# Designs tried in a protein design chat: VH-VL binders against TRIO and F-actin-binding protein (TRIOBP). Part 19

Target 1, 110 residues: TRIO and F-actin-binding protein (TRIOBP), of Homo sapiens (Human) (q9h2d6r1778to1887)
Amino acid sequence: LNFKKGWMSILDEPGEPPSPSLTTTSTSQWKKHWFVLTDSSLKYYRDSTAEEADELDGEIDLRSCTDVTEYAVQRNYGFQIHTKDAVYTLSAMTSGIRRNWIEALRKTVR
Short names: E, the ipSAE of ESMFold2; O, the ipSAE of OpenDDE; V2, 0.75 times the mean of E and O plus 0.25 times the DockQ between their complexes.

## First folded at step 19 (VH-VL; framework fv_daxdilimab)

Design e3 (from d2 with heavy chain R55W; at its last look DockQ between E and O 0.78; V2 from the best seeds 0.00; counts 0 for: pae E 4.1 > 2)
Fold by OpenDDE, look of step 19:
Order: sequence, then C-alpha cells, then structure tokens
Structure e3 (fold): chain C 110 residues (1-110), chain A 120 residues (1-120), chain B 110 residues (1-110)
Amino acid sequence: as target 1 above (110 residues)
Amino acid sequence: QVQLQQSGAEVKKPGASVKVSCKASGYTFTDYGISWVRQAPGQGLEWMGWISAYWGNTNYAQKLQGRVTMTIDTSTSTAYMELRSLRSDDTAVYYCARGHRYGTYYFDYWGRGTLVTVSS
Amino acid sequence: QSALTQPASVSGSPGQSITISCTGTSSDVGGYNWVSWYQQHPGKAPKLMIYEVSERPSGVSNRFSGSKSGNTASLTISGLQAEDEADYYCSSYTSSSTLVFGGGTKVTVL
C-alpha cells in the first residue's frame, strides 16, 4: 500500500472538541514531524528514519474524524482535524501542500 | 448554483433598528459561514462581522459591538443582521457573503446588497 | 481595526501589466496567508478574484495573480483589458480573528 507521506507541523497540544475557537494559535508550540497517512489514521514521526524504526510520536485516529478544514495560523497554511476526542491543528509550508493533505484526509474519512 | 437572496431596501429614522435577511441556496447552508459587509455611498468596503451557520458563534467588528446582532435560521437557510441605534453614517449598501465555516477568511459568493438609508 | 493601505488609483494601457499594493502590519497581511482581493464594478457586488494570497477561484482569468512580501500583498493584472476597469479591494484576516479591508484602488484603463 502506498501511503501519503510528508513534512508538516503540528501544535504540541491538541485542542478540545467540538466548538471551533476564533482565537488564532501562536507558532511557539509548533513541532515539525514526518506524517504518514494510512487508511484509518494519521501517524507522525520525528523523521522518516523514525518511521522505519516504528518510533511513533503520535497518531490521530481518523475513524473518529468529523471534519477537516482550513484554519488560520500565523505565517504558514494551517488546517484542523476534528475528531470526537480532540481537535488537531496542523500547518503546511504552502497552500498546495495543505490542499493535498486536506483532500487526502477527507478522502480517507469518507 | 450558489445564491444569496437579500431583503429589500430599507428607510429608517435615526435611533431605529433594521434587520436585513439573506437567504442562501445552492449549497449546504451549515457547511459555511456568513459575513456581513457594508459600503457607504462612494466609500470602501467595511467588514461588520461573521457568523457560523453550523456552530452559531459570531464575531463582530469592534466599532459595532453592542449595536449589531447576527443570527441564522438553519430551517430556512437564512441569515439575519440586525443593526440598532441607527445613525446617518449607517447609510450604506449592506452585503451578505458566504464564508468559511470556522472563520472569516474570505468571501466567494455575495448577495446583491441591501440599501439602508437613515435620514431624519 | 485600521484599514489596509492601497493606492487610490492605478492606470494602464490595454495589454499592459499593472500592480496594486496592499500594505498592512504583522497582525494582518504580514502575519497570515489569508489575503484576498475583490473586484467591484459600479453598482455591483464585489467579486472574489484572489484568496489566500495567490489562489484563484474557478472562472477567474489567469491574468489576475497575487503575491505577498513582508507586510505588503500585491495584485497584478496582466494583459490589461477594458473590462478590468473597476475598484479593487484587498482584505486580510487579523490577529483579533476579524477581517479588515483596504481602502480600495480605482483601476483605469487608458
């Protein structure tokens, strides 16, 4: 199986679901990770070597995902993954990269 | 086709209130938000505020805080904007515009506008 | 919530390229990639021409392009045509979770 992979950043702590916040998030807690999209989850690692070693830093269960949408963050191109348990805020370096990830995630959730 | 149908022109006295409606069609109403933007005669665009059709949360321009209320009726796919304590400088064309579900980022569809005239 | 700064007017001949600047602060244009541009003809509602700095909605001519550097966003219209004569407004998301417009620029085709 070919999974979508790539670099993005994630906020250190996920937000509380489900109500969206109108407050923008500071970049002070952003952490760059290597993301791997599977058929049911979004996994992230320190880097690709960590992926090979199966050293998982975190995982978002997409089976409980309710929404994936663009989100205002400073400097980069942000989006959020809304799950029943938490809201995860991510960002990509370009609008195109963000678009590709959002499309891939929405496709997986459906 | 996405459409935002606004209510007709209004003429009001100073101190009165006006409530403008915006009926949405051609898309899932709750997937987006609604923003209101006004334009005084010969002037530029002024953002008034935003409401999520899904969550119902709002954010208003600071200068309008206390005078403006935005609401939605999901059963009729209609957004409302009420402006109170009207004054002459509130005379403007008021637009509703479709925006993002979670924020007021940009507006891809606009109503045709509603002229509100405030005069003694 | 001060307005973004645009030139009052810009003019060009048919076929030329013109650029409209939109200057804000680190709390709006410089802080977020949520800059949009709208075209407005007399007596008409505004039309979205550019969003997220450089993204073009479906149906908008590729003669319109957007960019950003620092606290200044720019709209470029290439191959200027008579129909491009209109008012153009920039907008930006702000750190206060609000939106602010520029003062508008009148584009005249000579």
Scores: ipSAE 0.732, ipTM 0.913, lowest interface PAE 0.7, mean pLDDT 93
Fold by ESMFold2, look of step 19:
Structure e3 (fold): chain C 110 residues (1-110), chain A 120 residues (1-120), chain B 110 residues (1-110)
Amino acid sequence: as target 1 above (110 residues)
Amino acid sequence: QVQLQQSGAEVKKPGASVKVSCKASGYTFTDYGISWVRQAPGQGLEWMGWISAYWGNTNYAQKLQGRVTMTIDTSTSTAYMELRSLRSDDTAVYYCARGHRYGTYYFDYWGRGTLVTVSS
Amino acid sequence: QSALTQPASVSGSPGQSITISCTGTSSDVGGYNWVSWYQQHPGKAPKLMIYEVSERPSGVSNRFSGSKSGNTASLTISGLQAEDEADYYCSSYTSSSTLVFGGGTKVTVL
């Protein structure tokens, strides 16, 4: 059940909740992935071929997601997914792509 | 409708303190932050600081470090800004403005302003 | 602290287009997409006209547009009208997680 798919970048490691006020990142820490949203998780893969083979690069459990919101990053259009255990920082190439992902992710938050 | 209701004008002497209130209504107070911005007569806008209504953490303009305190009261949906050791160049209109929950990015709703006059 | 640099004044005739510049550094305007523009009529609070470089809040005329190149942001007002006569301020997020305003530009409609 795949509700939305697309290319985005993610920082190598999640941050610690609930301290959302300050982060500093560089573009060399960002990894581009093919993201696939399901009803309970955001999975990411090297590309769509890896998705077809179910060869996962990572997964964000949305069942414990508490917030999805814009976040300042250098150059691109960043946002964060806050969960009970971690904060994930992603970026999109345009503000419209970011807006569409945030809207989709917020619809899956319960 | 979003509203930010500020306290009334104040006249203070040099060396005193002032505390301006900003009561929010028409939205979930803890989903946003509050910034304070001042404007001296005939002058431009000066950002003073920001506070998260959810976490209560603050970030102040470096020029005002040590003289300003921003607080919130979630039970009344009210933000406060206190400026101490007032000087004549603190005479200004003080605005509260609604901003982002996680930082000082932009301000979509503003209070009407509070005139603080510092004179001997 | 340092204000972003704006021209002190800009003027134009009704129906013309004008552009207001806002110059900062790589630590603010050049480093982040959190650049905003505010309109202020005499005796009134500022009003948000543009956020995130080029996004327009609902209710703001499409005669207002924003852009950025390098360390300089620009606000363009097309089809200049009498009610556009006001002071205009840019602002930017900074690498210290603070906010800085420009010095302001008085727009005069001739």
Scores: ipSAE 0.286, ipTM 0.805, lowest interface PAE 4.1, mean pLDDT 89
ESMFold2 (binder alone), look of step 19: mean pLDDT 94; pTM 0.954

Design e4 (from d2 with heavy chain H100Y; at its last look DockQ between E and O 0.64; V2 from the best seeds 0.00; counts 0 for: pae E 8.1 > 2)
Fold by OpenDDE, look of step 19:
Parts: sequence; structure tokens; C-alpha cells
Structure e4 (fold): chain C 110 residues (1-110), chain A 120 residues (1-120), chain B 110 residues (1-110)
Amino acid sequence: as target 1 above (110 residues)
Amino acid sequence: QVQLQQSGAEVKKPGASVKVSCKASGYTFTDYGISWVRQAPGQGLEWMGWISAYRGNTNYAQKLQGRVTMTIDTSTSTAYMELRSLRSDDTAVYYCARGYRYGTYYFDYWGRGTLVTVSS
Amino acid sequence: QSALTQPASVSGSPGQSITISCTGTSSDVGGYNWVSWYQQHPGKAPKLMIYEVSERPSGVSNRFSGSKSGNTASLTISGLQAEDEADYYCSSYTSSSTLVFGGGTKVTVL
């Protein structure tokens, strides 16, 4: 199986579901990670070498995903993954990259 | 086809209130939000506020705080904008426009506008 | 919230390229990639022409393009046609989770 992979950034702390904040603070801490989309989860690693070594930094369970939507963040192109447990805020360097990720993630949402 | 059908023109006295409706069709109402934008005669566009049809969250322009209320009726896929304590400078065409579920980023579909005239 | 700054008018001959500027601050145009452009003909509702700085909605001519540098966004209309004569408004998301419009630009085709 070919999984979608690539670099993005994730906000340090996930938001509280189901009411996403409309305000993005300039003091938010973003962390760049290597993301891997699987059939049921979005995994992220420090880099591709960490992926090979199975050194997981985090994982978003997409089985509980309820929505994936664009989100306003400073400078980059943000979006949010809404799950039953939390709202995860991510960002991509370009609109195209964000679009590709959102499309891929939405395919996993039923 | 996405459509936003607005209520008809209104004529009001200063101090009165007006409530404009915007009936949405052609898409899942609760997947988006509605923004209201007005335009005084010969003037530019002014953002008034936004409401989510999903959660009912609102955000109003600061200058209209306390004087504007935006609501939705999901059963009829209709958004409402009430403006109170009307004055002459509120005379404008009022537009409803479709936006995102969680924010007021941009508007891809617009109603035809509702003229509200405030005169003594 | 102060309006974004646009030139009052821009003119060009058929076939020419023109550019409309939209200048804001680091709290709006410079801070977010949520700049949009709208075309408005007399007596008509505005029409979305560009979103997210440079994205073009389906059905909008590829003669319309958008860009951003610093606190200034730009709308370029290439191959100017008579039908392009209209008012053009920029907009941007703000750090206050609001939206602000520019003052508008009248485009005249000579």
C-alpha cells in the first residue's frame, strides 16, 4: 500500500472539540513533522528516518474523525482535523499541499 | 445549484429594527456558514458579521456590536440578520453570502441583496 | 478596523494587463493567506474571483490571478476585456477573527 507522506507542521497542543477557536494566536508553537497517512490514522515523526525506525512522535486516530476543514493560521496554510477526542491544527507550506492533504484525509472520513 | 434567496426591500424609520432573511438551497446548510455584508449607496463593501450554521457561533463587526443579531433556522435552511436602532447611515444593500463552517474567510456565493432604506 | 488600501481607479486598453494593489498590515494581509478578490458590476452582487491569495474558483477566467508580497496583495487581469470593467474589492481575514474589505477599485477599459 502506498501511503501519502510529507512534511507539515502541527500545533503543539490539540484544541478542545467540538468548538474550534476562531482565534489564532501569534504565540502558538508549531512543530515540523514528517506525516504518514495510513488507512486509519495519521502518524507523524521527527523525520523519514524516524519513520523507518518506527519512532513515532504522535498519531491521530482517523476512525474517530468527524471533519477536516481549512483553518486560519498565520503565514502558512492551516487546516484542522476534528475527532471525537480533540481538534488537531496543522499547516502546510502551500495551498496545494494543504489541498492534497485535506482531500486525502477526507477520503478516510465516513 | 447553490442559491441564496433574500427577503424583499425594507423601508424603516430611524430607531426601528429590520430583520432580513436569507434562504439557502442547493447544498447542505449546516456544512457552511453565512456572512452578511452591506453596501451603502455609491460606497464600498462592509463586513457585518458571520454565523456558523453548524454550531451557531457568531462574530460581529465591532462597530455593530450590541446592535446586530444573526440567527439561523436549520429546519428551513434560513439565516436571519436583525439590525436594531436604525439610523440614516444604515441605508444600504444588505447581502448574505456563503462562507465556511468554522470561519469567515471568504464568500463563494452571494444573495442578490436586500435594500434597506432608513428615512424620517 | 481600518479598510484595506486600494487605488481608487485603474484603467487599461483591451488586451493589456493591469494590476490592482491591496495594502494592509501584518494583522491581516501580511499575517494570513486569506486574501480574496471580488468583482462587482453595477447593480449586481459581488462575485468571488480569487481566494486564498491566488486560488481561482471554478468558472473564473484564467486571466485573473492573485499574488501577495509582504502586506500587499495584488490582483492582475491579463488580456483586458470590456466585460472586465467593474469594481474590484479585496478582503482579508484579520487577527481579530474578523474580515475586512478594501475600499474598492474602479477598473475602466479604454
Scores: ipSAE 0.752, ipTM 0.912, lowest interface PAE 0.7, mean pLDDT 93
Fold by ESMFold2, look of step 19:
Structure e4 (fold): chain C 110 residues (1-110), chain A 120 residues (1-120), chain B 110 residues (1-110)
Amino acid sequence: as target 1 above (110 residues)
Amino acid sequence: QVQLQQSGAEVKKPGASVKVSCKASGYTFTDYGISWVRQAPGQGLEWMGWISAYRGNTNYAQKLQGRVTMTIDTSTSTAYMELRSLRSDDTAVYYCARGYRYGTYYFDYWGRGTLVTVSS
Amino acid sequence: QSALTQPASVSGSPGQSITISCTGTSSDVGGYNWVSWYQQHPGKAPKLMIYEVSERPSGVSNRFSGSKSGNTASLTISGLQAEDEADYYCSSYTSSSTLVFGGGTKVTVL
């Protein structure tokens, strides 16, 4: 069963913790994906059709997740998922969407 | 409840240093950061810098680079701000404020402030 | 470094609406959704009134609202009351991962 779904954007290259800002030397770019939260992972797809076909763009293993917290990004409402060896930076269009995702992720992780 | 207890007022001469403490209670200290903000008499707020209570990394206002040191002691849930080579225009109320673990965005809880007076 | 520009003072009569502006640059107010407003009464620490441009913390009256357009953020106080007489500061996250304050605005209730 899928617990939560929705559109968000993610930086396509994970950073070393912490990843405080993007600069002119950064190669990371935002990519929009359809995110699906399960018991143990956050999966993401190009869209909901790709989800139905199980054609993943990527997956974050939440079993290794140590923290989920707000993070400053340009023009949107960012947050980070910290795992044992990578930091994933995501953004939502509104503060409410971000809050709901952080709450759901924190319940799944710890 | 979240509380930030600051050390008492200080009077210093130019050239001295001051170290202000900020003891946190009512929350998990390592989940957040601490910023220091000062306010000279009759003046506005000036952000001085930030320290993560999680990793101890810092980010200082450029104008204070080389004169300020911020530290934490997780065993006592206490943040410290030391300002060196004091001058008269460092006279201010120094606030600690709770912010994010990984950066400084806004400050939801503030200490009551510590008056530091620097006079010749 | 860039200071955010606020009017030195704004006044209004009880029941009126007033607006305080906070003008920065594309490297702070224009580039990030991390604009906050603080109220400070004499002898007291600042109090967070608005964060993330337009979000109110729990316990802050809905008479306070925030917005931004381009490089300018605005705080609006509707239904002005005597207790609103205070100094108000905006702040913004910056592209250098620092924070800057505006110069402050004294609000006088006539």
Scores: ipSAE 0.012, ipTM 0.698, lowest interface PAE 8.1, mean pLDDT 86
ESMFold2 (binder alone), look of step 19: mean pLDDT 93; pTM 0.953

Design e5 (from a1 with light chain Y34W; at its last look DockQ between E and O 0.56; V2 from the best seeds 0.00; counts 0 for: pae E 4.7 > 2)
Fold by OpenDDE, look of step 19:
Structure e5 (fold): chain C 110 residues (1-110), chain A 121 residues (1-121), chain B 110 residues (1-110)
Amino acid sequence: as target 1 above (110 residues)
Amino acid sequence: QVQLQQSGAEVKKPGASVKVSCKASGYTFTDYGISWVRQAPGQGLEWMGWISAYRGNTNYAQKLQGRVTMTIDTSTSTAYMELRSLRSDDTAVYYCARGHRYGWTYYFDYWGRGTLVTVSS
Amino acid sequence: QSALTQPASVSGSPGQSITISCTGTSSDVGGYNWVSWYQQHPGKAPKLMIYEVSERPSGVSNRFSGSKSGNTASLTISGLQAEDEADYYCSSYTSSSTLVFGGGTKVTVL
């Protein structure tokens, strides 16, 4: 199976599903991770070696995902994964990378 | 097809209020936001503010704080912009424009045709 | 907040390439990749030409391209055509969660 993989950043703490907010978060709370999209989850690791070693840093359950949307962040290209439990804020280095991830994530949810 | 139908031209006296409507169609109204942008005759575009049709959150331009109110009616898919204490320099074409989904982005992919508001003694 | 700085006018001959600059600060153009460009013909509503610095909406000619360096965003129109004669406005997200427009640039096709 060829899952989508790549580097992105995630905010340290996911927020609760709240009303839409225009407030951006400082980059000091961003952490770079190696992301792996599976059929039902988005996993992230310290790096690809950690993935091979099954050293998981975190996982987003996409089965409860309600939407994936673009989000304004400083410097990079942000987006959010909305789940029933939380909102996860991520960012990619380029608009193209973000687009590819959002597209891939939406395909798994729908 | 996405459409934003705005109310007709208005003529007001200084000190009066105006309320412009923007009826949306062709998409799920509550998934997006609406921004209002005005343009004085022969001048550039001026952002007035933003409202989310999802939750009703608003953000206004600082210069208009206290004088502008943006609202939505989800039952009719209509957005409203009220501007109070009108003065001559409020004379402009007022546009409503669709923002991005859930109001997290500030670019506008669809625009109304504009509503001329003239303020004169 | 102050408007973004654009040249008042730019002109070119058919087939030429022209560039419109949009200069802001680190709190808007330089801080976020949320720069948009709009085309406006006389008596018409603005039309979105570029969003997120360099993304083109569906239906917009690939003759229009956007870029950003530092606090300056640029709109390039290649293969200039008569119908490109219009006013062009840049916009940017700001650190105050607001939007600001440039002063506009009149493009003339000679």
Scores: ipSAE 0.652, ipTM 0.896, lowest interface PAE 0.9, mean pLDDT 92
Fold by ESMFold2, look of step 19:
Structure e5 (fold): chain C 110 residues (1-110), chain A 121 residues (1-121), chain B 110 residues (1-110)
Amino acid sequence: as target 1 above (110 residues)
Amino acid sequence: QVQLQQSGAEVKKPGASVKVSCKASGYTFTDYGISWVRQAPGQGLEWMGWISAYRGNTNYAQKLQGRVTMTIDTSTSTAYMELRSLRSDDTAVYYCARGHRYGWTYYFDYWGRGTLVTVSS
Amino acid sequence: QSALTQPASVSGSPGQSITISCTGTSSDVGGYNWVSWYQQHPGKAPKLMIYEVSERPSGVSNRFSGSKSGNTASLTISGLQAEDEADYYCSSYTSSSTLVFGGGTKVTVL
């Protein structure tokens, strides 16, 4: 039941949605992963071989997802997944890749 | 069919205040934000600030901080911009424009037709 | 952050291609992929022509294209037509979570 797969990057620490205010220094770093969308979660792995071996790097529970929306990041094409417990910030290599991921994720929560 | 309907033209004296309205229709008002942009005669566009219709929070251009207040009324799907202590260089067309839900000012896909505010003695 | 620099005017003959530049800094045009272009005919509201550097909204002619290199974004109008005569403004998201416009460019179709 895997609906979509592909390479993206994620900030290594989830957080609350940002507010419009003066930016403070963050230690978060981008980590590149192989993402796999299922009907209830977005799983991510080191690569597709790790996916085949079911060796997760992480998982975002989409059952509590409340919003998926574009987000400003430097140079790449960022978006956020808002859940009850955390906000996850991801980036895609192109605007088309981001658009397709946002559309797929929004269908999962609708 | 998204429409932003703005209030009519106003003539004000220096030192007065003006409050411009922007009524939204054709979409879910709380899914977006509203920015205000003004344009003095013969001049370019100047971003004034935004308000989120979702949260009601605001961010104002530094130049206007202290003189501008933006508000929303979700029951009427209406955004308001009040500019105080008017002076002649505030004469402009004031636009409302639809933006991101959280007010993140990426781009504005729909614009009102503008409200001319003339400040003269 | 600073205002974005555009040429005051650009002209071309019908059928030609023209390009309008929009130069900022690494804190706006260079740092984010949220650059937009607006067309404004006299007495009318601005119209979104390009967002996120190069994306066209529905209903905007494919004669309009956008690109970016470093701190400079560009709007290209191919197959110039009389109706393209208007003012054009670029805008960019900034590192202070604000928006800045360029000074505007008057396009004249000769």
Scores: ipSAE 0.231, ipTM 0.789, lowest interface PAE 4.7, mean pLDDT 89
ESMFold2 (binder alone), look of step 19: mean pLDDT 92; pTM 0.940

Design e6 (from d2 with heavy chain R55E G103R; at its last look DockQ between E and O 0.04; V2 from the best seeds 0.00; counts 0 for: pae E 5.6 > 2, placed apart)
Fold by ESMFold2, look of step 19:
Structure e6 (fold): chain C 110 residues (1-110), chain A 120 residues (1-120), chain B 110 residues (1-110)
Amino acid sequence: as target 1 above (110 residues)
Amino acid sequence: QVQLQQSGAEVKKPGASVKVSCKASGYTFTDYGISWVRQAPGQGLEWMGWISAYEGNTNYAQKLQGRVTMTIDTSTSTAYMELRSLRSDDTAVYYCARGHRYRTYYFDYWGRGTLVTVSS
Amino acid sequence: QSALTQPASVSGSPGQSITISCTGTSSDVGGYNWVSWYQQHPGKAPKLMIYEVSERPSGVSNRFSGSKSGNTASLTISGLQAEDEADYYCSSYTSSSTLVFGGGTKVTVL
């Protein structure tokens, strides 16, 4: 059963707590994907055709998710999924889309 | 019903410290952050800093660097702001305000304010 | 000290629309969608009127609307009423993970 699907963007690299250094700079890029929420994970694909073919671009294991909440990003409406191992930063085109995704994702948080 | 109950007015001499309390009720305290905002008589709002009740981390306004400490007590759902080495221009109404768990984005509920007067 | 520039005062007659500007930089208003507006009547605590550029909290009249273009955010009050006479402050999240307020705008209903 797939609870929710839709287009969003995700930062190319999952966030760890920042490892700041005076000399280190990393370029992050937003990558648009077709996201599919299931009972235990948020999967993402190139598009819905890739979903039908089960050609996964990535997956966020929600079983270790501790929080889902808004996060400031440039220009768009960002939020983060916090898990035991990583922090994922996503964005939506509107605040309403973000709100609906956060609500759906929070149903899996313990 | 979200409420932020602040401690009463204080009168202090220059060089002293003040610690203002902000007791939260009507919501899960650790789901949010607390900012402190002050307003000198007849002046605008000045953000002082912020503390996450979830993580316990803080972020202070640069102009108050070294003079301010913000803390929380999750057992009593209370936030504290201590301002040290008081000067007469620290006379202001000090507000606590509830905000986002992780970042200081906006303030949806405010305390009534605590007047701190610094005079000889 | 405000980092965001607001007009010192704006006035209008009952029933008119007025607009308050709030100008920052690409490091705050222009860079993030976390721009908020607060109303403060004399002797009272500030009240959140608009958050995230254009979102209204529950209980705030739809006569209040917010928008942003480039580095300038705007609060518009339509159908101006006597109770709208107050000070209004904008605020913005910044690239330093801090928050800055505008200097405030006194709204006078003539």
Scores: ipSAE 0.143, ipTM 0.770, lowest interface PAE 5.6, mean pLDDT 89
Fold by OpenDDE, look of step 19:
Structure e6 (fold): chain C 110 residues (1-110), chain A 120 residues (1-120), chain B 110 residues (1-110)
Amino acid sequence: as target 1 above (110 residues)
Amino acid sequence: QVQLQQSGAEVKKPGASVKVSCKASGYTFTDYGISWVRQAPGQGLEWMGWISAYEGNTNYAQKLQGRVTMTIDTSTSTAYMELRSLRSDDTAVYYCARGHRYRTYYFDYWGRGTLVTVSS
Amino acid sequence: QSALTQPASVSGSPGQSITISCTGTSSDVGGYNWVSWYQQHPGKAPKLMIYEVSERPSGVSNRFSGSKSGNTASLTISGLQAEDEADYYCSSYTSSSTLVFGGGTKVTVL
């Protein structure tokens, strides 16, 4: 299977897993990761070598994905993955990359 | 014991502004945030907005954008909600309610409410 | 965001079990597991009874339980008691990063 792969950043709040929030966390950190989209999940790694070594930094269960939306961020081009358990904030370096990822992810929305 | 002490009832004219306070105690203020929820007489609950006591970031209900301002004073563990350009349909009991900074979608402690009456 | 739909009133006799429904959309109740329920007695502030669909805060009677199916969340009160007579409101996180309440349900103990 050929999965979509590429570099993006994920907004990470120190000390807590991604969770829904009524506000944008200003103290959150953007962390660059290598993302791998599968049929049922979006996995992310430190880099492609980490992927090969199966050193997973995180995973978003797309089986519970309900929406994927554009989201304004301070830098780059942001979007959010909405799942039944959490909202994940990501960003791509270009609007085109964002569009491609959103399109790919929306195909997994049930 | 967690407590949210709200300021007293207010009577205002249309066009005026009101600022309600909510003093928090019994917990680490910055680990949480405050939502404001109002309830018109005989009506249901309406979410007005949220402010993080940690980041200070706010999120207001769309219908109140431009007319509401939520602030916090971490030194006194007090949250404030200002509503401007008051009109009669703003008459309601206004509640402050605590939510965790990372679980902002439910409120486990509520103030006793502040009645704001807007009448000509 | 439009309010979630609740029945205006539900009644039962002491000892009976009653259920209050809360119907939303895939953008709120159906989209997330972030549904809460509040009890409000006349002239009093709301009290959290259920969060995250089915979690019960400490101090809340185990007679209160929550569930969700599709776009409808439900609050069940078993062993109905006179003290349970109150208004009950559901709430849900939304895909717009806001919170929405239901219209409320008056529970009467016959």
Scores: ipSAE 0.031, ipTM 0.707, lowest interface PAE 3.0, mean pLDDT 91
ESMFold2 (binder alone), look of step 19: mean pLDDT 94; pTM 0.954

